VHH binders against Putative NADH dehydrogenase/NAD(P)H nitroreductase. Designs and how they scored, part 3

Target 1, 191 residues: Putative NADH dehydrogenase/NAD(P)H nitroreductase, of Methanothermobacter thermautotrophicus (o26223)
Amino acid sequence: MKLLWTSQHIKVTVHIDGKVSKMDVLEAIKTRRSIRKYQDREVPEELIDKILDAAMCGPSAVDERPWHFIVVRNREMLEKIPEVHPYGAMVKDAPVAIIVCCDSSLEKIPGFWVQDCSIASQNILLAAHSLGLGAVWTGVYPLEDRVEGIRRLFSIPEHVIPFSVIPLGYPAENPGTRDLFDPDRIHLEKW

## First folded at step 1 (VHH)

Design b9 (framework vhh_lunsekimig_d3)
Fold by ESMFold2-Fast, scan of step 1:
Structure b9 (fold): chain B 191 residues (1-191), chain A 124 residues (1-124)
Amino acid sequence: as target 1 above (191 residues)
Amino acid sequence: EVQLVESGGGVVQPGGSLRLSCAASGLTFSSYALYWYRQAAGIERELIASISSGGYTNYVDSVKGRFTISRDNSENTMYLQMNSLRAEDTGLYYCARGEYSYDSGLWTPSHDYWGQGTLVTVSS
């Protein structure tokens, strides 16, 4: 069933008298894009701290919060990621990468750590974007070769599962924004 | 040169079979995910089948049970075995190398190399 919700008005960002409005949550969500090209420019530690703070603020099943993070800035280590994660080629060109991990010893409900780490990963992407950075989520779990490759490279213990590798930096590309709203995917009160 | 080359396309009758091959030259398949895409006239390319470096396979619903993707890393070649072909399977078939990337709640293939395409025509 499709009804009048398809006629909803979407608020746009407004600039008044030369003043710029701040990026709100909806704007950040709608304008975030995967960025794979980065400027040769360092990311301040203060911005990484803000991003990780945001990562840990996601909802978590029974509040288990199983996430751990590895921050990689060492060029030699960044250059080794593509050897164990083939689509991590852009990582060697990034000034920093965050590896999102699950500490399985913190798991309280089986299987929900995947959702928890997905939420943390998405918060990293949104926070980076809101701070003027670009980032991309590169998949690790559930690809066995990638999981074990990343584990060995970063000396990750057996009870910890590497979930994603997220390179980030100041963007060197601007792909523009997408409007992905599809009313055919919304059903009112029944399928 | 560095390239992916498809072969095995052709004309086949409904209900028939074809096997497509994708061979890598100047690059390796061994640690990469591999993909088959189909492009019908006037339609954007769609992902038909994928195979991970570890051998895990995925198929779109319309080809599941009829198509089988496989890989031979030692020969640097990937295959698509197509059985019970339908008129709707007509199109250009492209192979690609890459890996999965997660964006906007979806695991999506990320590609670094594409083939040139091979034509499959299913007609009477």
Scores: ipSAE 0.000, ipTM 0.120, lowest interface PAE 16.9, mean pLDDT 82

Design c1 (framework vhh_7aqx_2)
Fold by ESMFold2-Fast, scan of step 1:
Structure c1 (fold): chain B 191 residues (1-191), chain A 125 residues (1-125)
Amino acid sequence: as target 1 above (191 residues)
Amino acid sequence: QVQLQESGGGLVQAGGSLRLSCTTSGRTFSSYAFSWFRQAPGEEREFVGAISWSGGSTDYADSVKGRFTISRDNAKNTFYLQMNSLKTEDTAVYYCAADRGYSWDYTSPSEYDYWGQGTQVTVSS
């Protein structure tokens, strides 16, 4: 480009909970952190709907959009997730979790559903952050024991693959932000 | 990876001129964008000017625009700050900095990982 650098962050205005809010997209991306401790407060259904709307707006290979989502609010079910997902211990303490799934019958390009569901998962994390919530991506695919454990727990059909479990809630921790820019990972014109 | 070293600082009367140089080490000088910052006693480090990796774009702080010129010489692995019409408020330690041109806010010191040691410029009335 002819510009030296992008001169500033892009500001956007969104309506949340009946109020007008402003946020900077680049700031949201840079300040989002994995949140594993949640307040004992329910997340309004309205916010979950906004998060899932954002998840479905991700780019998808040949526009296949193979994602399906399970919204889990049932405390008994949330408490069973750590039994089949060792790194999902925080899920039992979250007010809600979203399970991102791929419906293989919707796949048009072999193998690209993984990128599609990764994009949807990241959009969930960013949307949650923008709405004042915290979330964390806990990996399911490609770990076979976790895939089958989650499938059995939520009666997921064989042609649908659980990809990630994302607990979310109002944050009860503030880990601060990280400065991760590493120019040694950027190669100009060749390696 | 780049190492930076300033030179050319010193004492000058108000209205005078100085030329600062920043010499770099490494083979990829032409792939870096370069900036100058300054810090007056008791103040924070502030942006002075920047030049893109191609040399086709420059930017300056409002306080120095029209008086200072940044330039680069790829053959010498050196970039410069030509300071004209110096004022007493230009008195500061001047630092050179290097970036690969991907910083979101090139006027912020925190966006730079490569810095020189600084060179003192003193402008007397």
Scores: ipSAE 0.000, ipTM 0.085, lowest interface PAE 20.4, mean pLDDT 82

Design c10 (framework vhh_7aqx_2)
Fold by ESMFold2-Fast, scan of step 1:
Structure c10 (fold): chain B 191 residues (1-191), chain A 127 residues (1-127)
Amino acid sequence: as target 1 above (191 residues)
Amino acid sequence: QVQLQESGGGLVQAGGSLRLSCTTSGRTFSSYAFSWFRQAPGEEREFVGAISGSGDSTDYADSVKGRFTISRDNAKNTFYLQMNSLKTEDTAVYYCAADSTEYYGSLDWRPEAYDYWGQGTQVTVSS
C-alpha cells in the first residue's frame, strides 16, 4: 500500500550545510527560472512539506481552495509520466514531482479553479527556488490527452482535474536572470 | 508572436558536416525553447533535437545522438544545428520550431506541441 499523506509532518533527520543565504520575496520572484536538469540527489521530506505549505497559502476565488496535491517519488511512476506528458527524460531524471489537482466538488465559482491552481503552482515554483531547489511547471490542463493520461496513471477520480506536473530537485543548470521589465505596459491613472 | 527562418541547408557528401541556423524575431528569445525536426520524402515529420530556454538542457533523437549538436546564441536571436558525420539517411527538409510557453514542455518530441514553425530548409546528403 501507498503511505497515507496527512497534515502531520514526517520526522526526518536532514543535514543542513553552513552556506545558507536568505532570499527575500522580490529576489525570489525576479531570479526564479524554469529548471529542467537535476542532480541525482534526494530532496528531503521537510523541504517538500514547506513547499506544500506555501502552495496552500495562495488566495483563491471566494476562498474555495480547490487544490489537492500528489507527491510522486517512486522512480517507476516518474518514468511513466513522459509517456502521457511530453518532456522526454527530464521528468524521469527528477527525484520528485508534485501534481497539482483541482477537486471540482470544492468549486464555489465556476471556472475560477484554473486561477486558484495557477497560484498554487507558482507558489510551488517560488518556494522551491527560495529553498535552493529548481522546478518547472509543465502544463496538463487544458490539454485533454495530458489530463486523461495523468488521471489514469495516478488513479485520479473523475471529479478531480490534474492541472500541472512540477518536477523538482537540486539544480544541475544555472540560467541567468531574465530582464523582462517593460515600462510600456504600465499606465498611470488611465490607459 | 515569433517568426522563424532557417538557413544553411544544401548538398553535402556523406561523412561531411553542415550547420543549420534558425533566426527569430521578438524580445522573448531567451524564454523560448527551440527544436529541430526533419521530414524525408514519403515519411512523417520526426524529432531531431531540442534546447531549453536557458540553453543548459538539450535532447536528441537516438538516430543523431553524438553526431548532431544544438546550440543557441541569445545575442543574435539565433539557434543552430551542427550536423557532423552526415549519412544519406539524414537527407530531409529540416524545420525549426519554437514553443512560446515554457510550461507546455519545451523539450517535447511531438510536432503538435509547437506553436511556431519555419518554412524548412533542404539538406541532401550524397554518397
Scores: ipSAE 0.000, ipTM 0.178, lowest interface PAE 14.9, mean pLDDT 81

Design c11 (framework vhh_7aqx_2)
Fold by ESMFold2-Fast, scan of step 1:
Structure c11 (fold): chain B 191 residues (1-191), chain A 126 residues (1-126)
Amino acid sequence: as target 1 above (191 residues)
Amino acid sequence: QVQLQESGGGLVQAGGSLRLSCTTSGFTFSTYAFSWFRQAPGEEREFVGAISWSGGSTDYADSVKGRFTISRDNAKNTFYLQMNSLKTEDTAVYYCAADLSRIFGEYTAEQAYDYWGQGTQVTVSS
């Protein structure tokens, strides 16, 4: 016999507070902005679950899916991130951060894990935006001092590489939209 | 290499308490949700309780609400089922379960769990 999970509780785990309910994919891509100022307000676990599910849905080279995630809510740990990441000052003010990591034991093709983890990181940013949250990608790899600092701080094993630190929360700033379309960067049929 | 191991089962009198533990290895414990199921003799396996990856959300079968509490300890890679006010009807083999492919809250009624412990017997005597 196949075990069945009751679907009833799933309805109560979805938090809609702050969620953008009707945003198509193109709108989400075009209106997402880096957010570095956050409200003093907790992000529900259900929203983080949705964001991480979206992160894992990205394509990866030869379907290697090398990503692992560390979710950090501990205030003391968040406050230590700026000590090893100079551009991570906003992380200490965020209610939560996600550290995107590569487990090198899952790598099937050398070097493509960087693209894989970039895709996962972008999916985190887009999913957060679609749920009414703000986030920013702070770079770790390939800067050796940041990689080793984050590894030491979070007890990350030697075969695992921290790739990015993404603080997120309800936005306390509203940067305007950007018009970034540049037709001079589009070449038809040839360079 | 993925392993789930139950402990804490045994014989207890009606009205008593037991705490079950599920110790895990072979995966990143802190990012996944966990569940407890039980199977009484001659019955189908039934859901008992679940805890989200953060511990912020829990769900219970109606038969155990108010009596059982599920919790987790990420530092120990272990999650628990505290069973209070035990009834003879709670007699069953208790299994811990994990779905490592999805985070809890995304499941549907048709999903089966990927990994299971071997079970621990709980017997409640009158």
Scores: ipSAE 0.000, ipTM 0.101, lowest interface PAE 20.0, mean pLDDT 82

Design c2 (framework vhh_7aqx_2)
Fold by ESMFold2-Fast, scan of step 1:
Structure c2 (fold): chain B 191 residues (1-191), chain A 125 residues (1-125)
Amino acid sequence: as target 1 above (191 residues)
Amino acid sequence: QVQLQESGGGLVQAGGSLRLSCTTSGRTFSDYAFSWFRQAPGEEREFVGAISGSGGSTDYADSVKGRFTISRDNAKNTFYLQMNSLKTEDTAVYYCAAGPYWDEGYTRESSYDYWGQGTQVTVSS
């Protein structure tokens, strides 16, 4: 027996500047910021489940869906991540982190798992933001020392590649909005 | 309060080498990453290279890959940019920068909390 996830319509409520509101997809994409400061407040399991459901809805090469996820709530384990991930200092202060992994046995076309896991990672960031949480992507692959460190720390099998570590929680910072639109990067018809 | 100070700039002939140093005064943050940026006259400031706070990973701009090497000496609270095979287009004011562990945005000026005053590098033909 296996617990099956229900793919039903999810009503999304977002906490924007302390108030609950609905966020459309374009707004979520444009207002998502990397969050590295978290409140001392637990993230409900229900929200993590919704985030992981969204992560698995991303496109993948030849529909290979090679991703696996490790949910880390154990404080001692979170405190050890910075020892093997130099860009992960904030993880020790997060209530939870998600490790995005690729199961190479599920790969149908060589090399595309990187794009697949990048898409899953971005969906985690967007879903977290849409649910009133803050998160940040910290890179693991392709840096061999980080890959091996995370693998050893979480007993990840040799055929599975840790790709990213994403701490998340209720935000304790509010970065300003960004205007990143650059028309000089858009070429019409030809370069 | 952390302050950054560059040294090692100067005049060098094309094909030559220079080593820039960036020393931190005050407290060095172990959870901070370090980078080098440069700005040529009339141009915008551009990313050159970065090293993680632990010294485990380095990243470089495509224009300097294979020629420049960034390194860190934690005992001296100093990090370095070794510049080899210098070209006239490498002429710029070089800035060192420090900021939190920011995997995304390490090529962006806004990701860094602390900046040095800059050191001039001039490469003559």
Scores: ipSAE 0.000, ipTM 0.149, lowest interface PAE 14.3, mean pLDDT 82

Design c3 (framework vhh_7aqx_2)
Fold by ESMFold2-Fast, scan of step 1:
Structure c3 (fold): chain B 191 residues (1-191), chain A 126 residues (1-126)
Amino acid sequence: as target 1 above (191 residues)
Amino acid sequence: QVQLQESGGGLVQAGGSLRLSCTTSGFTFSSYAFSWFRQAPGEEREFVGAISRSGGSTDYADSVKGRFTISRDNAKNTFYLQMNSLKTEDTAVYYCAASRSTYYRGLTSPDEYDYWGQGTQVTVSS
């Protein structure tokens, strides 16, 4: 990966298979797909840092920003995730996963941390896609068995709630994009 | 109180070596990326080298590449600049700096650093 840097504006140009890739915001939103198959390639730390920066830029209720992130690269730890998360089988094959957590001590408005962490999770998915990576959101909260399993596995303290596990890597699959626009779900002025 | 303190500076002959240390306190060391900058009299602070939060990535100014090595020791809350094959042009005050930023946030720009040391003088004589 090459990063193009200017003094006034940081531009990210990802070279994929020798080709320059560039994506605008609407294209990124419309073409992002859940990716569950990954190449056997390491994801550079710089890309993870960019993704986490994007995660923290999401809006949050009363600017509480309750999110914390665990970055997991250790193969032994990644292989243990499917034991506590039945739909996380693909995590063991990913080069890295991000666990999105809520520090409940930072919550200012009860219950809104779920929305805050959802926004952070979606920003991770979009940022990964824009950088030429693939990712998938695997749900943890509100399933108590998964929450407790992930908490024990990663020594997460009592006041912190694991929200999602997001494996990511260079994609080894290319699902087509979908046209999901449905005008029947749009109501003008009243229901 | 956050503190960064340089040590290891001094007078050295051209072709010699020095190792600078930056000892830190008051923050979570492993959460920060670290850099060295230098400033010669009448000049602006210029980038010398950087090390990422994980220690997996390093970057250097062209003028020092191959001669200087940056490293970090999380257990000691300290990071280093090993300077080899010193030249008279390396004479400057050397500053250590800490940032929560990554490379894409201007790691080579002084403006992207949260904390700075007081500086240590390095003088290379012919």
Scores: ipSAE 0.000, ipTM 0.182, lowest interface PAE 15.8, mean pLDDT 84

Design c4 (framework vhh_7aqx_2)
Fold by ESMFold2-Fast, scan of step 1:
Structure c4 (fold): chain B 191 residues (1-191), chain A 125 residues (1-125)
Amino acid sequence: as target 1 above (191 residues)
Amino acid sequence: QVQLQESGGGLVQAGGSLRLSCTTSGRTFSSYAFSWFRQAPGEEREFVGAISSSGGSTDYADSVKGRFTISRDNAKNTFYLQMNSLKTEDTAVYYCAAKQGYRSSWYPSTDYDYWGQGTQVTVSS
């Protein structure tokens, strides 16, 4: 008998109406919105791959790159997140979530891991948006109850700190665009 | 798309050595993590060893640890399994497999995107 895993090309199921959009950087930044409602569609692994690649491309203090990522697709696990994260109700309805973590053993400069993981989280949001997906940053750190809840749920070691939970999927809402430019927050030469 | 082709299988005496190669074609080699699996007649497919996309991490099944070494050569789009101190229990069809490099789990065969056709290794007593 032929073994199933001898196939050289594995078929990936992609929905016919699936959309992958590409946009320039400024457009992506200005039009990204928090998306909390998702279509009942799987996100292909190749898109998660591109998002995580983008996440790791962020600058980090003294190139410490302390980020680690947990990709959660298991519906039972996604449904448990709201139990430990009060504002994470939308995660149970997402096809996938990414948990951004800091491995504190990789930290070279105390405290800068927060900035490193923030940059990684923002890159996930921007990359998802550029690929036609919607996502939202749900905060974990520095709220100790959420940090410990997420740690226990996903068996995260004590030296690793869960920073954010980012559900993502094809958007089922369109909140529109915002004009947030405020010139009163810009000072020339001095305060 | 990635295609995998094994080579280096054959007949070897117990206590001997053999090196398997897996040559890849298609997508960028450096983005993939690679593993070797094996299957003996009447048994399930078993994890043997893995190497991360960066090459900085390796893992091995307890049954082969200390005897087998996995390595990769990104310039040649090839990765290897060096098998030393071979035992009759190592007789199996050996498969190379590839997946995107940051999947944390090495063991579930279902996590692998691409597979080779397999190469027979027979260890005689």
Scores: ipSAE 0.000, ipTM 0.112, lowest interface PAE 17.5, mean pLDDT 82

Design c5 (framework vhh_7aqx_2)
Fold by ESMFold2-Fast, scan of step 1:
Structure c5 (fold): chain B 191 residues (1-191), chain A 125 residues (1-125)
Amino acid sequence: as target 1 above (191 residues)
Amino acid sequence: QVQLQESGGGLVQAGGSLRLSCTTSGLTFSSYAFSWFRQAPGEEREFVGAITWSGGSTDYADSVKGRFTISRDNAKNTFYLQMNSLKTEDTAVYYCAADEYSGYPLYSSTRYDYWGQGTQVTVSS
């Protein structure tokens, strides 16, 4: 008989400045913060691969998995992102950025690719946090000038839509925790 | 070329102990999560235990929890399965496996990137 392995015993181990710590899924979700200041320290390729694996494990509408990713480490290219994305100034100071894209040829149900790419983006943020990195989601879609600017800068085909730009690195800031629980937003049995 | 090689299997009486080793080459050891699986003749491979890429987390099948311990030694490119209080039901070929991309243990043997050749463990009454 095949034994089902129990995922409740899985813990994520975080590497922070040569130290390692553990966090469970709920702690990772509750303590993840947007990080916009990064150490002058390279992110190993192995960590980027783990982050992208996590991004691709998200659910998608009818299992369409329309996401593609561009990994940008080239400083000259990172420095050009703020020219087409006004709120992306921090990207030029990051050691690496991931561009989340939707390949429209993979779409099975119209319109759900936005939700699919949002899930992939959030998984990148959570995975980065769990690995001792900081990241921030900078919005591209649905702002047409940003979409076309990023498309041209990275030679993205017309059938592929750039969705978000996520700079990441080892954090150089430590924002405090937030208590966001609001019971007034919970309705029992009906509105 | 990536290679995984098990050692430490053999014959042991019920209640005894064995330590299995898996020595790896051709991979960046510190970037991999590692697992042990076992397979009785004519059955599919079942999960036994796993250790994450950082060594900070371990998971075990319910049947071996509290009796088996997985560990890793990055300096030796080797990971281990310490098997205590062995039972006749633990008799199987034990395989070591490596997974780079997820960084976490996987439930299905079909999702692992690299495998060893297997080592026989036989527990007699």
Scores: ipSAE 0.000, ipTM 0.108, lowest interface PAE 18.0, mean pLDDT 83

Design c6 (framework vhh_7aqx_2)
Fold by ESMFold2-Fast, scan of step 1:
Structure c6 (fold): chain B 191 residues (1-191), chain A 125 residues (1-125)
Amino acid sequence: as target 1 above (191 residues)
Amino acid sequence: QVQLQESGGGLVQAGGSLRLSCTTSGFTFSDYAFSWFRQAPGEEREFVGAISGSGGSTDYADSVKGRFTISRDNAKNTFYLQMNSLKTEDTAVYYCAARDTYSSDWYLPERYDYWGQGTQVTVSS
């Protein structure tokens, strides 16, 4: 696997099974879709490292960067996630999942950790997509039963809040194109 | 073997109409998005129009907006370019092209996986 970056136009070149694909930033944003079906195929540690590097490059309120990540590859642990997350059934079929957490001891501005962890979660989705993987954001916070279930399952300390669970893998589905542009939501100069 | 084949080109007078067809084989038609490009002698291929994999979205080059319409018929594995109010500057070889639906960038020829051989359209004054 080789990852090439250009400084002028951020483009990722991914070498997968002898083939090279390129995706610019706008293409990644516009073509990313939630992927819930995965091939029975291992995701290399190198790709996970690149995804997490991208996740930590997001902006955060007063640079607090409160995020922590748990990488779950253990099949038995992945199979237990749906027990505490009713809409996380696809997680048990993924080769790996990333749990995005907030360490509240790192929080400088109350409440902005939600935005910080949302940014990190979206960066994971975009980075995975740009590398030829598929992923989906399954919500944990602010549902208290899910927060506590995930905390207990992964031995997460009381001062750390699990925010999202993102299963990922090589996609086994290819959702079509969506046009989401709505000019009625754009106001020029004033409301 | 994947194949795209254009038909419907020819000679037409300015102000006239032509309908181009692109018949496809060797892949699952519903998994692909389609576009038309054109190339005049000595020039590079330019975008003309695109239709999404779902058929719900279309886009056109500014030079043809309001005059050309792209459509697809999934039952026939064929897509079309209806060209109305033709002008002499529309004279070119027209190419049909196919790409996987997960790419939304329609304007760059290098984003397309499969191409037809081209069909000549000549608009006389």
Scores: ipSAE 0.000, ipTM 0.100, lowest interface PAE 18.7, mean pLDDT 82

